VHH binders against o75319. Designs and how they scored, part 90

Target 1, 181 residues: o75319
Amino acid sequence: GNHIPERWKDYLPVGQRMPGTRFIAFKVPLQKSFEKKLAPEECFSPLDLFNKIREQNEELGLIIDLTYTQRYYKPEDLPETVPYLKIFTVGHQVPDDETIFKFKHAVNGFLKENKDNDKLIGVHCTHGLNRTGYLICRYLIDVEGVRPDDAIELFNRCRGHCLERQNYIEDLQNGPIRKNW

## First folded at step 7 (VHH)

Design g79 (framework vhh_4orz_3)
Fold by ESMFold2-Fast, scan of step 7:
Structure g79 (fold): chain B 181 residues (1-181), chain A 121 residues (1-121)
Amino acid sequence: as target 1 above (181 residues)
Amino acid sequence: EVQLVESGGGLVQAGGSLRLFCAASGFTFSDYAMAWLRQAPGKRREWVALITSGGRTYYADSVKDRFTISRDNAKNTVSLQMNSLKPEDTAIYFCAAKYWPLLYSGRYDYWGQGTQVTVSS
């Protein structure tokens, strides 16, 4: 269907690169069929995503799609040169250890293969906020040893929106470190 | 085997300049991000600047327009040019290396012993 996600228009399309990292967060791009329900300034297609990243003088090297659906856009809507990884995550619940492991493995693999460039890992869920922010912060805390409040503050500042889900924030601040990759 | 050796610290008057050097050995220097951190007396260690393996630089807000980090992969050296020094820049400055690009907080793979910088008013 061509149903715009709830509150999708309330969020900035793309955040800023998180300084000292390769991460950039954004909301889900919407393929052409959704544009009939959007004003021109509200459109955010896969092409719009790449244009906005380029406007920041950045380049995407990987997209990690955390949505539980494939209805918003298809991998075929992306440039052939940019790898796409789908990790199905359910909204509202803290991602499980297997999901966290898959995310960490993908990030570590990308960084190892891209140490000779400065290409970014683009991460999105529906709004590019809760699941996206959780997994990025989880990576920074568990793999990079960043303090939880520092990771959350960095993500919030760069995304332009604060993490909303209290269960996600609670897990990041007080949950165990997951040494699963 | 792995060594990071800092040099260039010393005493300088407010408004002056210093250049710190860090010589690295025992690992593939060009694959690592390099950072400078500092620790003032009675304070927690603070990240100052980072340069990635690809040459991209990042700075703490407190030093952003005054300090410049650079690297020379042929010589396995990272340096920190410090201009317009202030008394609050007084600290032991540490060189650190990390394989992954995030360095302003968290884990580092290798650390130097530090070099003292004292800025008098």
Scores: ipSAE 0.006, ipTM 0.315, lowest interface PAE 9.9, mean pLDDT 88

Design g8 (framework vhh_4orz_3)
Fold by ESMFold2-Fast, scan of step 7:
Structure g8 (fold): chain B 181 residues (1-181), chain A 120 residues (1-120)
Amino acid sequence: as target 1 above (181 residues)
Amino acid sequence: EVQLVESGGGLVQAGGSLRLFCAASGFTFSDYAMAWLRQAPGKRREWVALITSGGRTYYADSVKDRFTISRDNAKNTVSLQMNSLKPEDTAIYFCAAKYWPRLYGSYDYWGQGTQVTVSS
């Protein structure tokens, strides 16, 4: 269907680059078929995403799509200049170790291939908040050695919205380090 | 006259391999991204793999590391190598083409599909 995701309009389309990292978070872009349900100022298509990134003087080098659906947009809707990776991630539950491993390997691979540029890794789920924030923070904690509270604060500030799911926050703060890097 | 013709489908045992081909004609093949989508009985079509005009590849999570998409611009063909096949890969596989400089929109051209059946 062409149903707009619940609360999708409540969130900023795109956050800011997280300083000291290659990450930028955003909510899911919606393909042309959704535009009839949106006012012009509410539209956030794949094209709008790239325009907003350019407005920040940034460039995407990879999109990681964490949604458990393909209905919002297709990889073909993206400019050819950016690769797309789908990691099907169920909402509400803390992502499992396999999902965390996939995310870490994708990020590490991108960083190795992009040492000579400053292109960003764009990460989104439906709202660009809970699954997105969890996996970015998990990477920063486990791989970069960032303190959990610092990672969460950095994400919240740069996304412009705070992580909402208590089970995600609790896992980040008190859960085990996943030694899969 | 635009035409996309799939071949290579068939019946195979779980764990086996198949290679699908799509022969394209009637358009400037090198300007188009080529994709494979599949539809299992009673389900919606789902995207499987895409190769851009520049040769970059993208895969659905369910087929990553098992399937490989490639293209041959001299022969106007796209192929899908399917390894470690599972019963849940059983579907009609469709070849589709999209004019890649256009940032969004539906696929421009579709094939008729080829049946892949994986027995357990």
Scores: ipSAE 0.000, ipTM 0.102, lowest interface PAE 19.4, mean pLDDT 87

Design g80 (framework vhh_4orz_3)
Fold by ESMFold2-Fast, scan of step 7:
Structure g80 (fold): chain B 181 residues (1-181), chain A 119 residues (1-119)
Amino acid sequence: as target 1 above (181 residues)
Amino acid sequence: EVQLVESGGGLVQAGGSLRLFCAASGFTFSDYAMAWLRQAPGKRREWVALITSGGRTYYADSVKDRFTISRDNAKNTVSLQMNSLKPEDTAIYFCAKYWPLLYGSYDYWGQGTQVTVSS
């Protein structure tokens, strides 16, 4: 089925780079087969993603796809030069430790290999908000030592939408630090 | 031990210019983003400018196109060139070793440097 994700149209396609970091968040791109159900101004294909990133004078060096499905677009729809990492996550549940560790390892590896450039880590789930915001904030809190409320505020401001899931917010503010060693 | 020492502040008339300096020691300067913040009487400290370890710069809207942040990794210094100064720029200016966020926690190791803009 070519049904667009519920509420997908309610969200801004791409946020702004989170200043002082390599992160940029966006909603899931939809391959061309979805465009017949969208007005021209609602379209957000993989090509549109790269055009919007370029319009901000930024360049993607990695895409981390947090969706539980591959129906929205395929890795083959992306430029071959941009690494793609799939971390399957279910919505509604706080990501488990394995998921958090995979995300942290991917980010740390990218940053280590990209010290000589300013390329961005693009992160998305379906809406580019709850799972995406959780994992970015979790990284900033656990690895970078950022205060939870500061991480959440920065994400919300740059994404253009506030984290919606209270269980995610509560875990970020009061949950345990996930040590990855 | 991390140490940040600000200098270059002073009294200047509206429309004038000042250049602030921050000398850093006790850490690998080239690995960190550096920021300038300011605090006016009765106000919270506010962020002014940021320069990443890679040299990318960010500015608060109130100072954009008037202020320029730069760094010299060989000398472990960060500088803020302030042009077209306005009375509302009057504040104590602090440099900070920056965690990787504009809205993160800052480490203030200096007393800051006073900037006073008249008229």
Scores: ipSAE 0.000, ipTM 0.136, lowest interface PAE 14.6, mean pLDDT 85

Design g81 (framework vhh_4orz_3)
Fold by ESMFold2-Fast, scan of step 7:
Structure g81 (fold): chain B 181 residues (1-181), chain A 121 residues (1-121)
Amino acid sequence: as target 1 above (181 residues)
Amino acid sequence: EVQLVESGGGLVQAGGSLRLFCAASGFTFSDYAMAWLRQAPGKRREWVALITSGGRTYYADSVKDRFTISRDNAKNTVSLQMNSLKPEDTAIYFCAARGWPLYYGSKYDYWGQGTQVTVSS
């Protein structure tokens, strides 16, 4: 349906780039058909996303969509120059190993192909917070060797909202490193 | 131009307390994680405590319930409160700074010269 996601308006549209990384997190963009349910200042379309990234003097090179739906916007709403990857994730459980490995492989592939530029990997779920923050932090911990609380703190500060789901935070802090990336 | 200057070291009896300070200059202090590492005579340097730019703290198991790291971004200072000191805590204590990303272990961008802490039996 054409309903605004629950609590979507409660979150900032786009965070800032996570310094020292290629990651930027945001909430799900909503295609034009949702705008009749939003005030002008609440609109956050795919076009608005790219405008906000540009306003930060950044450029997107990949979008990873973690939502379990395709109702919010279509890949066709994105510029043809920006690859789009869909990884279906369920909202309340820690992502499974297959999902984590798919995310890691996508990030590693992007970094290999984009070592000569500074383009960003944009990651979003519905709110750009729990699933998004989990997978970004999991990558930083498992692949880049970042300490769990440092990864979480960096994500929270740059996103402008703190990770909310305790099971995600617990897995990041005390869970096993996922190998085979 | 970058400088880290430690102070507060000295001689203390076992079971006593000591507070170390590190004054930083020449970089944007609030953007850096700050750490304390120590080196005992004849041993390799070991990591003791770290405080991130956002204030999250980490401790080595050997000090986790005895030492407290804190920072004052307005004064560009990091501190280490050392309680229940043991002879095994005798070492030169170094202040170090790390920009993001933070890796496990002793990877730091800037180092102080160290301050001696001696704990007598």
Scores: ipSAE 0.000, ipTM 0.150, lowest interface PAE 15.2, mean pLDDT 87

Design g82 (framework vhh_4orz_3)
Fold by ESMFold2-Fast, scan of step 7:
Structure g82 (fold): chain B 181 residues (1-181), chain A 120 residues (1-120)
Amino acid sequence: as target 1 above (181 residues)
Amino acid sequence: EVQLVESGGGLVQAGGSLRLFCAASGFTFSDYAMAWLRQAPGKRREWVALITSGGRTYYADSVKDRFTISRDNAKNTVSLQMNSLKPEDTAIYFCATKYYPFTYGRFDYWGQGTQVTVSS
């Protein structure tokens, strides 16, 4: 039970699956201890996340948590059947190459191990927008060869919110390709 | 062996309708996302519609509210209902499936395509 993240209520809980990919983006779920500070319609617990994904006729196979904290929920709050990966990222900064490489490795590993199903990779930071959108778009650009503006448009449309950080957008549009396996 | 076979194309007047079908074989159809792409003469292939294994549908802005994608897992078919057709919808329509992350030009399997011609 602590403070709700700044601006957390301003964002849709969960976006749509990005068509032709295994990605779905959402804002950080908040464990039960935060619910006394939220109206019923504002609640978005780990359970609520899985319910909303099911409402879209989708299924999560992996969660990648990009927040710099574990105060909002614990891996133990998730079903045992869904792998959880923590990649600590600091907000406001473009993720470094090591972080980008970890993300790409996790995505590639999931896809190889899940080629017999259509389960999704759920990605979130605090708002499910800037760090989340950057890493998903970085993957699409560097690994899948998507044009930067097309990747950004696809993410923005499916998330229901546009990437806000100019430094992230500029890195995606004009920055170097990070070529790792 | 994976096989996709498109059918249902033809000549239609502007404002008309067509329904395209794709028969799939050689893989567990219900586990895969299915897509329709099109290619007009002298242009690049563009994505039109996608239906996920879970039944969620997505459309390109140019066809939204005019086209409807659906699937029948019992028959291993995906269909595209095309309404309010425009001359700019004239293209060869391709059925595709994919397993891995896609860029709009990369799919695991492609059919031969079916020609759609919309007269003005």
Scores: ipSAE 0.000, ipTM 0.127, lowest interface PAE 15.0, mean pLDDT 85

Design g83 (framework vhh_4orz_3)
Fold by ESMFold2-Fast, scan of step 7:
Structure g83 (fold): chain B 181 residues (1-181), chain A 120 residues (1-120)
Amino acid sequence: as target 1 above (181 residues)
Amino acid sequence: EVQLVESGGGLVQAGGSLRLFCAASGFTFSDYAMAWLRQAPGKRREWVALITSGGRTYYADSVKDRFTISRDNAKNTVSLQMNSLKPEDTAIYFCAAKEYPLWYGSYDYWGQGTQVTVSS
């Protein structure tokens, strides 16, 4: 359908690159069919995403889509040169270990293949906040050894919005490290 | 055998300049991000500057516009040009290397450090 996600307009379209990492977070782009429900300044299409990344003097090398749906835009709406990975995640619940490991493997694979450049891993869910922030922070904590509070602060600052879900925050701060076994 | 060796530290008056060098060996230097971190007596280690394998640079707010990080892949060296030095810049400066760069996370390799003392 053409229904704008709840609260989607409340969020900044694209955050800043997280310094010292290859991550950049954003809210879900919406294909042209959604534009009739948006003012011109509210539009955020796949094209708008790439324009905003370019304006920051950055370049995307991978998009990881964490939404549970494919109704917002199609992979065909993205440049063919940018790999797209879909990881279906449900909102509200902390992502399961299988989802976490899939995310980690995709990130590690990208980093190994892109040592000779500075291209970014773009990560989004519907708002680019809770599922997105959780998985990025989980990666930084488990793989990179970042302190949980530091990872959360870095994400919040660069995204321009603070993680909202208490169960996600509690898992990051106090939950077990998911070892790459 | 991985080795990072810092040099160029010393005593300088406030407003002066110093250039730090880090010579790297034992790994494929061009694949690694290189960073400078510092630690003042009784304080935690803090990140100062980072240069990625692709040459992109990042700086802590406290040193922006005063410090410049650069690298020379042919010589396996990273340098930190420090201008307009302040007494609060007094610290041991460490060179660090990381394959997957992270400004306040873990680094793969560390040097022994070089002392910088700025007198008022």
Scores: ipSAE 0.012, ipTM 0.390, lowest interface PAE 8.1, mean pLDDT 88

Design g84 (framework vhh_4orz_3)
Fold by ESMFold2-Fast, scan of step 7:
Parts: C-alpha cells; sequence; structure tokens
Structure g84 (fold): chain B 181 residues (1-181), chain A 120 residues (1-120)
C-alpha cells in the first residue's frame, strides 16, 4: 500500500559520499503513488534520488536495496544503466553471515568491474540508517581493516544521522570478524 | 543564555519507578527535539529516548516499553517516566536539545545531569 514508512520523514533523503570509499547511503525512495501524502519538499522519488546525487557531482553505478519489501518502488523506476540488487534483510536483528557475505560479494564485484571510474554504490534500507550503516561499516571493518569506531563515525558524519540500534553498534565494536568467501 | 536543568533523580530499588524532569530556557523550546542520554560508571554516554518537536517518540532497545518520554511546550519541560527499573539503569541522566532530531553531530544544548541509582 501507500502508507508512508514509520519515521521516514525524520531522515535526510541522501547522505554524502563516504570519503575514501565508493559508498553513499540514503533512505528508501518512494514511487509517485506515495506523493499525495507528502508536501513537495518531502517528496523523494527514484528520480529525486538521482537528481540529488547529481547535485553532489556524483554518479550511481549500483543500488543495493536492503528492505524486506518491494512496495516502495519498482526496479523498473530506476535508469536501465544502473544495476539494482535486492538483499532481503529483516530489521531490528543483526544481519546473518549469509546476508553479510552477499553484501561483501556484491561490493567486491562492483569495485572489480568499476576500477576505471568513480561511480558510487548506493545502499538503502527503509531509513538508510541501521541496516544500511551496519552493512557498510561491517564491510569497512572486515574487508578494509578500518577500526570499528572510525567506520561508525565516518558513516554517521556522511549519512547525517547516527546509527541508533545498540545491538548493531555492539556487534560492530565487539563482534567477530566475518570470514569472506 | 541557554539552560537545561534536570531534576527527579535519586535512589530506587529494582522494579521501582522514577520520573525525571528537565526545565529549558533561553531558546525556542517547541522547535527542538529533546532527548535523554545516560552515562553509567566506566562507560561512554549513550542515548536513551528522544521526542521530536512534533511529539513523536523514539527509544533505545534497552529501555523500550519501560521508559516513556513526554514534553510540555507551554512549560518548556521534557520528562522521562522510568518504570521497572533495573540495576543496569544506574547512570547519570542528561537532558539534551537538538534542532534536527537525527542529524549528525553532538546535541546543541546539554544539562548537567541527574544521578539515578537502582539498588538490588
Amino acid sequence: as target 1 above (181 residues)
Amino acid sequence: EVQLVESGGGLVQAGGSLRLFCAASGFTFSDYAMAWLRQAPGKRREWVALITSGGRTYYADSVKDRFTISRDNAKNTVSLQMNSLKPEDTAIYFCAAKYLPFSYGTYDYWGQGTQVTVSS
């Protein structure tokens, strides 16, 4: 249906590129059918997403959608030139190893195929915060060797919002490194 | 001059309740999100609850269903009702204000804190 996700209006639509990485985080875009419940300044459609990325002088090369639903927008609403990957993740719980490995595999594959450009990996869940921030930080810690507190600080600063879920933060700071396949 | 003054802290037994108050002055209270954060002995400060200017409430998982945040814009106060208190809730509780509730960075204004001690 056309119900606006809980808390969705409380978050900035798009963060900034995380310096030294190819990541940019944002909240879920909402297709045109949601716009009758939104003021003009609250609208954030797939088209609005690409316009906001362009306004930052950036270009998306991949979208990773972490929501557990397909009701918010259709992949067909995205430009044909931008690959779309769905990784179904349940909110509230730390993503399992299979989900973490799928995310890492997608990121590594994109980076290998995009060595000759500066295109970004766009990552979103519903709010572009907890699941999104967890998986990006997990990648930086496990694959890039970034210190947990540095990864979290970088994500918070660039997203414009702090990770909220204590269990996610605790896992990032004190949890085991997940082995890459 | 901006000021946030907490009150209502004290000693309570596990399973008990306390209500904290924060009186605000020196800024347009109704435009700000108001939050409670706490710092337990030997630990970093952590966020507990937030209420937006529009009255929407948010809670840390550790206190969800036990704590209730509310505000009174006519009196420039925010309060935290704490029920079913546990020894691990022992901390100094701080009132804080932020214009954009979930924007990056530290809170714009902070109180001095009030001690809450929960005994077994």
Scores: ipSAE 0.000, ipTM 0.127, lowest interface PAE 17.4, mean pLDDT 88

Design g85 (framework vhh_4orz_3)
Fold by ESMFold2-Fast, scan of step 7:
Structure g85 (fold): chain B 181 residues (1-181), chain A 120 residues (1-120)
Amino acid sequence: as target 1 above (181 residues)
Amino acid sequence: EVQLVESGGGLVQAGGSLRLFCAASGFTFSDYAMAWLRQAPGKRREWVALITSGGRTYYADSVKDRFTISRDNAKNTVSLQMNSLKPEDTAIYFCARTYWPLLYGGMDVWGQGTQVTVSS
C-alpha cells in the first residue's frame, strides 16, 4: 500500500501567509490513493490545499515543490492555471548554492510577472518545515535584507512550527549571503 | 545541432544488469546536469536519476541503491548502471539535459529513448 510520510500527521497542513511577503508554506499534499489510511479530518489532498488557502482569502499563483519524490502527488493533480515548479532538494543537508539560486530566480520571476496582483507563492517539502523554511528564510535574508533571526521568527510564527534542524538554523544565522540570485 | 542519443537497452532476466549510455553533441556538455527518465506502458514519464555538472547524484526512491548514474565529460556521455533489475523497471528510458535543480522546468532536450524489458 501507499505509505504516509513519517510524522506527516504531526504538522499543520497549511500555515498563514508571511506578512510583507508573497510566501505561504504547507506540508506535502497527498493524492486520493492515500486517503483510505486517513480520517476525514486528516486528509490533505491538492484540492484540500486550495480550499484551505481560499478559506484564508488568499490565492496561489505558483507552487514550488521541494520534495525528493513524485510519489505523493503529481503536477496533473493541480489546477492547470497554477504553475508548478519542482526543485529536487535532499533532506537533512543545507541546500547547495545552485538550489538556492534556482529558488531565488523562480521567486523573482514570479514577482516580476505578478506585480499587479497579490497571488501567493506556495512552498512545500514533505513537512513544510526544514527545507521549506530554509529556502524562504534564505530568500528573505539574501534578497530582502531581513535579519536572520527575524526571518526565522516570522517563518516559525506563520508556519505554526519551528525550524528544527540546527545546521539549517546555523547556516541562516552565520553562513555567507548567496548573492547570485 | 543539439542531440542526445541513448543506447544499451535490451532484454534481461529479473536480477540481471544493464548499462545505458547517452551520447551528447552540439552543446557544452560539462555545463549541464543530465537526467534519466523512464516511461512504462500505460504510465506517466517518471524521473529516475540525475547527475549535476559537478558530479553530485540524485535518485528516485524506486531505484535507490540499485542504479548508479555517472558521466564522462571528456567523452560527452552520461551512463546509467542498472543492477538487480525487476519486472517493474520495464520501460523506455530517456536521456535529458537540464539546468539543475529545475528538473521539469529546466529540461529542454530529450533523446529518442532506449527500450529496457525485464522478464520475470
Scores: ipSAE 0.000, ipTM 0.129, lowest interface PAE 16.8, mean pLDDT 86

Design g9 (framework vhh_4orz_3)
Fold by ESMFold2-Fast, scan of step 7:
Structure g9 (fold): chain B 181 residues (1-181), chain A 120 residues (1-120)
Amino acid sequence: as target 1 above (181 residues)
Amino acid sequence: EVQLVESGGGLVQAGGSLRLFCAASGRTFSSYAMAWLRQAPGKRREWVALITSGGRTYYADSVKDRFTISRDNAKNTVSLQMNSLKPEDTAIYFCAAKYWPLLYGSYDYWGQGTQVTVSS
């Protein structure tokens, strides 16, 4: 259906590039059929996403879609030059080890193939916050050895919104390192 | 394996300038992000600047607009131009290399460090 996700309007469309990484986080883009329920300034289509990335003088090289649905936009709405990867994740729950492994594998593969450029990995869930922030921070902690509080602070600052789910924050700060990449 | 050797450290007066160099050997570093980190007496190591393989630069707020990082892939070198130096910039400066660019994460290779002392 064409129902706008709950609280979707409460979040900034796209954050800033996370300095010293290839990550940029954003909320789910909505295809044109959703725009009848939005004011012009509230619209955030796949086209709007790429326009906002260009306005930051950045370029996307990969989109990782963490939503548990395919109804918000189609991969065909994206430029052919930008790979799209779907990793189905359920909201509210800390992602399981298999999901964490898939995310790490995709990121490492992208970085190996893009070592000669500065293209970004765009990551989104519905709001571009909890699942998105968790997986990005989990990558930084487990693969890159970043201290949990530093990873969370960096994500929060660049996304423009703080991680909201206490179970995600607790897992990042005190949970086990997943050595599964 | 990459080996990193810093040079250019020394004593300089507050308000002065100094340029640090890092020479990489063992293999070409053009695929690596290069960073400068520093450790002041009694403090933990802090990140200062990073340049990606593609040439994009990042700076800590404390050095923004005063320091400039650059690289020369033909010579396998990275440099840090330090202007308007302050006594609080006194530290051992380390060159570090990383395959993936990251500000706070673990680096794959480290230099031995070069001392920078800024007199008041």
Scores: ipSAE 0.005, ipTM 0.277, lowest interface PAE 10.1, mean pLDDT 87

Design i1 (framework vhh_4orz_3)
Fold by ESMFold2-Fast, scan of step 7:
Structure i1 (fold): chain B 181 residues (1-181), chain A 120 residues (1-120)
Amino acid sequence: as target 1 above (181 residues)
Amino acid sequence: EVQLVESGGGLVQAGGSLRLFCAASGFTFSDYAMAWLRQAPGKRREWVALITSGGYTDYADSVKDRFTISRDNAKNTVSLQMNSLKPEDTAIYFCARYPDEDLGYPFDYWGQGTQVTVSS
């Protein structure tokens, strides 16, 4: 499957680091086979991702890929120095507790192993918005004690796009805190 | 003119096995995720198993470790191997095309279904 995901072109490739955190969100990079379907200014390959992160004077230490597919790019397209973690999540659905705990475990493990540097955790789904924003905000609310509205506002501002799906927003604002590891 | 045609259903004793097949035509099969869903009498249709275009598989908790989904892109076929069948697995089983497994868009094409009956 080599079709461009619906609305992928509508989103900024990479957001900004979320201040006070190690998170940066972006939309899915697309491997070279997709470039035939894109204008030069629309291209966003794995290489383009790392170039844009460097342009912000930031460095990735981990990529968490939340997509439910492997068709967009291969882990082998990433520098060998950057760990890659796949957590399969389906779009439009609030991630289940098992998925939330996997995400939290990965983040906590990274932070523990990277106390002495300022490397970022890069998180993406297809658009870098709903699943990505949900899990980052879920972490901030459940682990760091951030108020839901503050977490959402911080994510929206730094990503440059607002969380779109009401089920994700409703769960963050009114859903239970997932405290169990 | 997308078509999905299921086969392989039937009557089997509890603890037995069945293999379901779905023959797909009218689209580039290798570009799409495929799924199996089931509907028991008086119940909502529920998802059972998924296989992405890249071959990743996922299963509902009720069938995990008992069912195996696979695909053959050369033959445009998706299959469901059902082992250790239980009476509660009795249902009509549907093959479905998943247009965007990543974005979670609803299934867009369905087969007519094949009946699976598991006797106690």
Scores: ipSAE 0.154, ipTM 0.566, lowest interface PAE 2.7, mean pLDDT 91

Design i10 (framework vhh_4orz_3)
Fold by ESMFold2-Fast, scan of step 7:
Structure i10 (fold): chain B 181 residues (1-181), chain A 120 residues (1-120)
Amino acid sequence: as target 1 above (181 residues)
Amino acid sequence: EVQLVESGGGLVQAGGSLRLFCAASGFTFSDYAMAWLRQAPGKRREWVALITSGGYTDYADSVKDRFTISRDNAKNTVSLQMNSLKPEDTAIYFCARYSDEDLSYPFDYWGQGTQVTVSS
């Protein structure tokens, strides 16, 4: 299907790099078949993603796709030089511990292999907000020792939009630290 | 017009099995993840199984290792094999299309449901 995700146009395409980290968050890119439903200024294809990252003087080294669908774009729509990792996550619920571990493992592996460069880990779900923000903040809290409110503030500021789902915010603020990497 | 039509419900004794079917039409079935949800009397509707277009599956803890979701993209069908049924599995079972959005309830279309009753 070529229907635009609900509220997709309400969100900035790409946030800013989160200072002190290798993370950058964005909403799902939409392949060319969606463009007939979009004004030129609303388009955000895989190519547009890389152009906007380059405009910030940044470079992607990994894309982590958290969506539970493959209909928005294909890995083949991405530059062959950028690794793509799919982690299927169900929206509206806090990701389970297995999913959190998978995300942490992927991030840790990327950082180990990219010690000599400054390439970014791009993370997205459909809106680049709730699942994306949760997993990035969970990583910062559990692995980097960041205080929950500081992690959330950093994500919100850099993404340009605040985490919206109360259950995600509640888990980040009051949930247990997960030692599962 | 998007349509989802469930079948296969019925009455079964505890420990028994049932297989539910859902026939989908009106959209490109292979583009969407599909779900089975259930609603018991006086309770909220909850999802029990999800399947991506490519066959990756997730299950609610209450049904894990007992239920198996599968799909046939050529026939536009999704199925739920229910084994080791318990009285607490008694519910109306709904087939749903998964919208993949972080909304309060991220399913955008449902069928009418099929009743499953498990006796003790």
Scores: ipSAE 0.622, ipTM 0.824, lowest interface PAE 1.7, mean pLDDT 91

Design i11 (framework vhh_4orz_3)
Fold by ESMFold2-Fast, scan of step 7:
Structure i11 (fold): chain B 181 residues (1-181), chain A 120 residues (1-120)
Amino acid sequence: as target 1 above (181 residues)
Amino acid sequence: EVQLVESGGGLVQAGGSLRLFCAASGFTFSDYAMAWLRQAPGKRREWVALITSGGYTDYADSVKDRFTISRDNAKNTVSLQMNSLKPEDTAIYFCARYSDEDLDYPFDYWGQGTQVTVSS
């Protein structure tokens, strides 16, 4: 299907790199079949994603796709040089510990392999907001020891939109730290 | 117009099995993840199983290893095989389309439901 996700047009396509981290968040890119329903200025294809990141003088080294669908774009629409990782996450609910651990392991592995460069980890769900913001903030809090309010504020500022799901915000602020062993 | 029609519910003894079916129409079925949710009297509706268009599945902890969700994209159907049924599985079971939207609610269409009653 080629119907545009609800409220997708309301969100900035790509945020800014989160300073002090390797993270950049964006909304889901839409393959060319969606473009007939979009004005030229509303288009945000996989190609548009890479052009916008280049315009910020940044480079992607990994894309983590958190959507529970494959209808928006295909991995082959991405440059061959950029690894793509799919972590299926159910929207509207706080990701479970297994999902959080998968995300953390992917990030840690990327950082270890890319310590000699400054490439970014691009993270998206459908709107690049709730699931995306939750997992990035959860990583910063649990792994890097960032205060929850500081992580959320940093994400909101750099994404250009505030986390909207109260259950996600409450878990980040008051929930337990998830530790791998 | 999107329609989801459930069938296969009924009365069964604890330890028994049932298979639920959902027939979908009015949209490109293979583009969407599908779900089974349930609601017991006086309780909140909860999801029990999800399946992506490509067949990746997730289950609520309460039904893991007992329920299996499957789909047939050629026939626009999603099914739920329920084994080792318990009295606490008694509920109306709903088929739903998963919109993958994080904002208001992740499911945008539901069927009428099919009743499952498990006697002790």
Scores: ipSAE 0.457, ipTM 0.745, lowest interface PAE 2.2, mean pLDDT 91

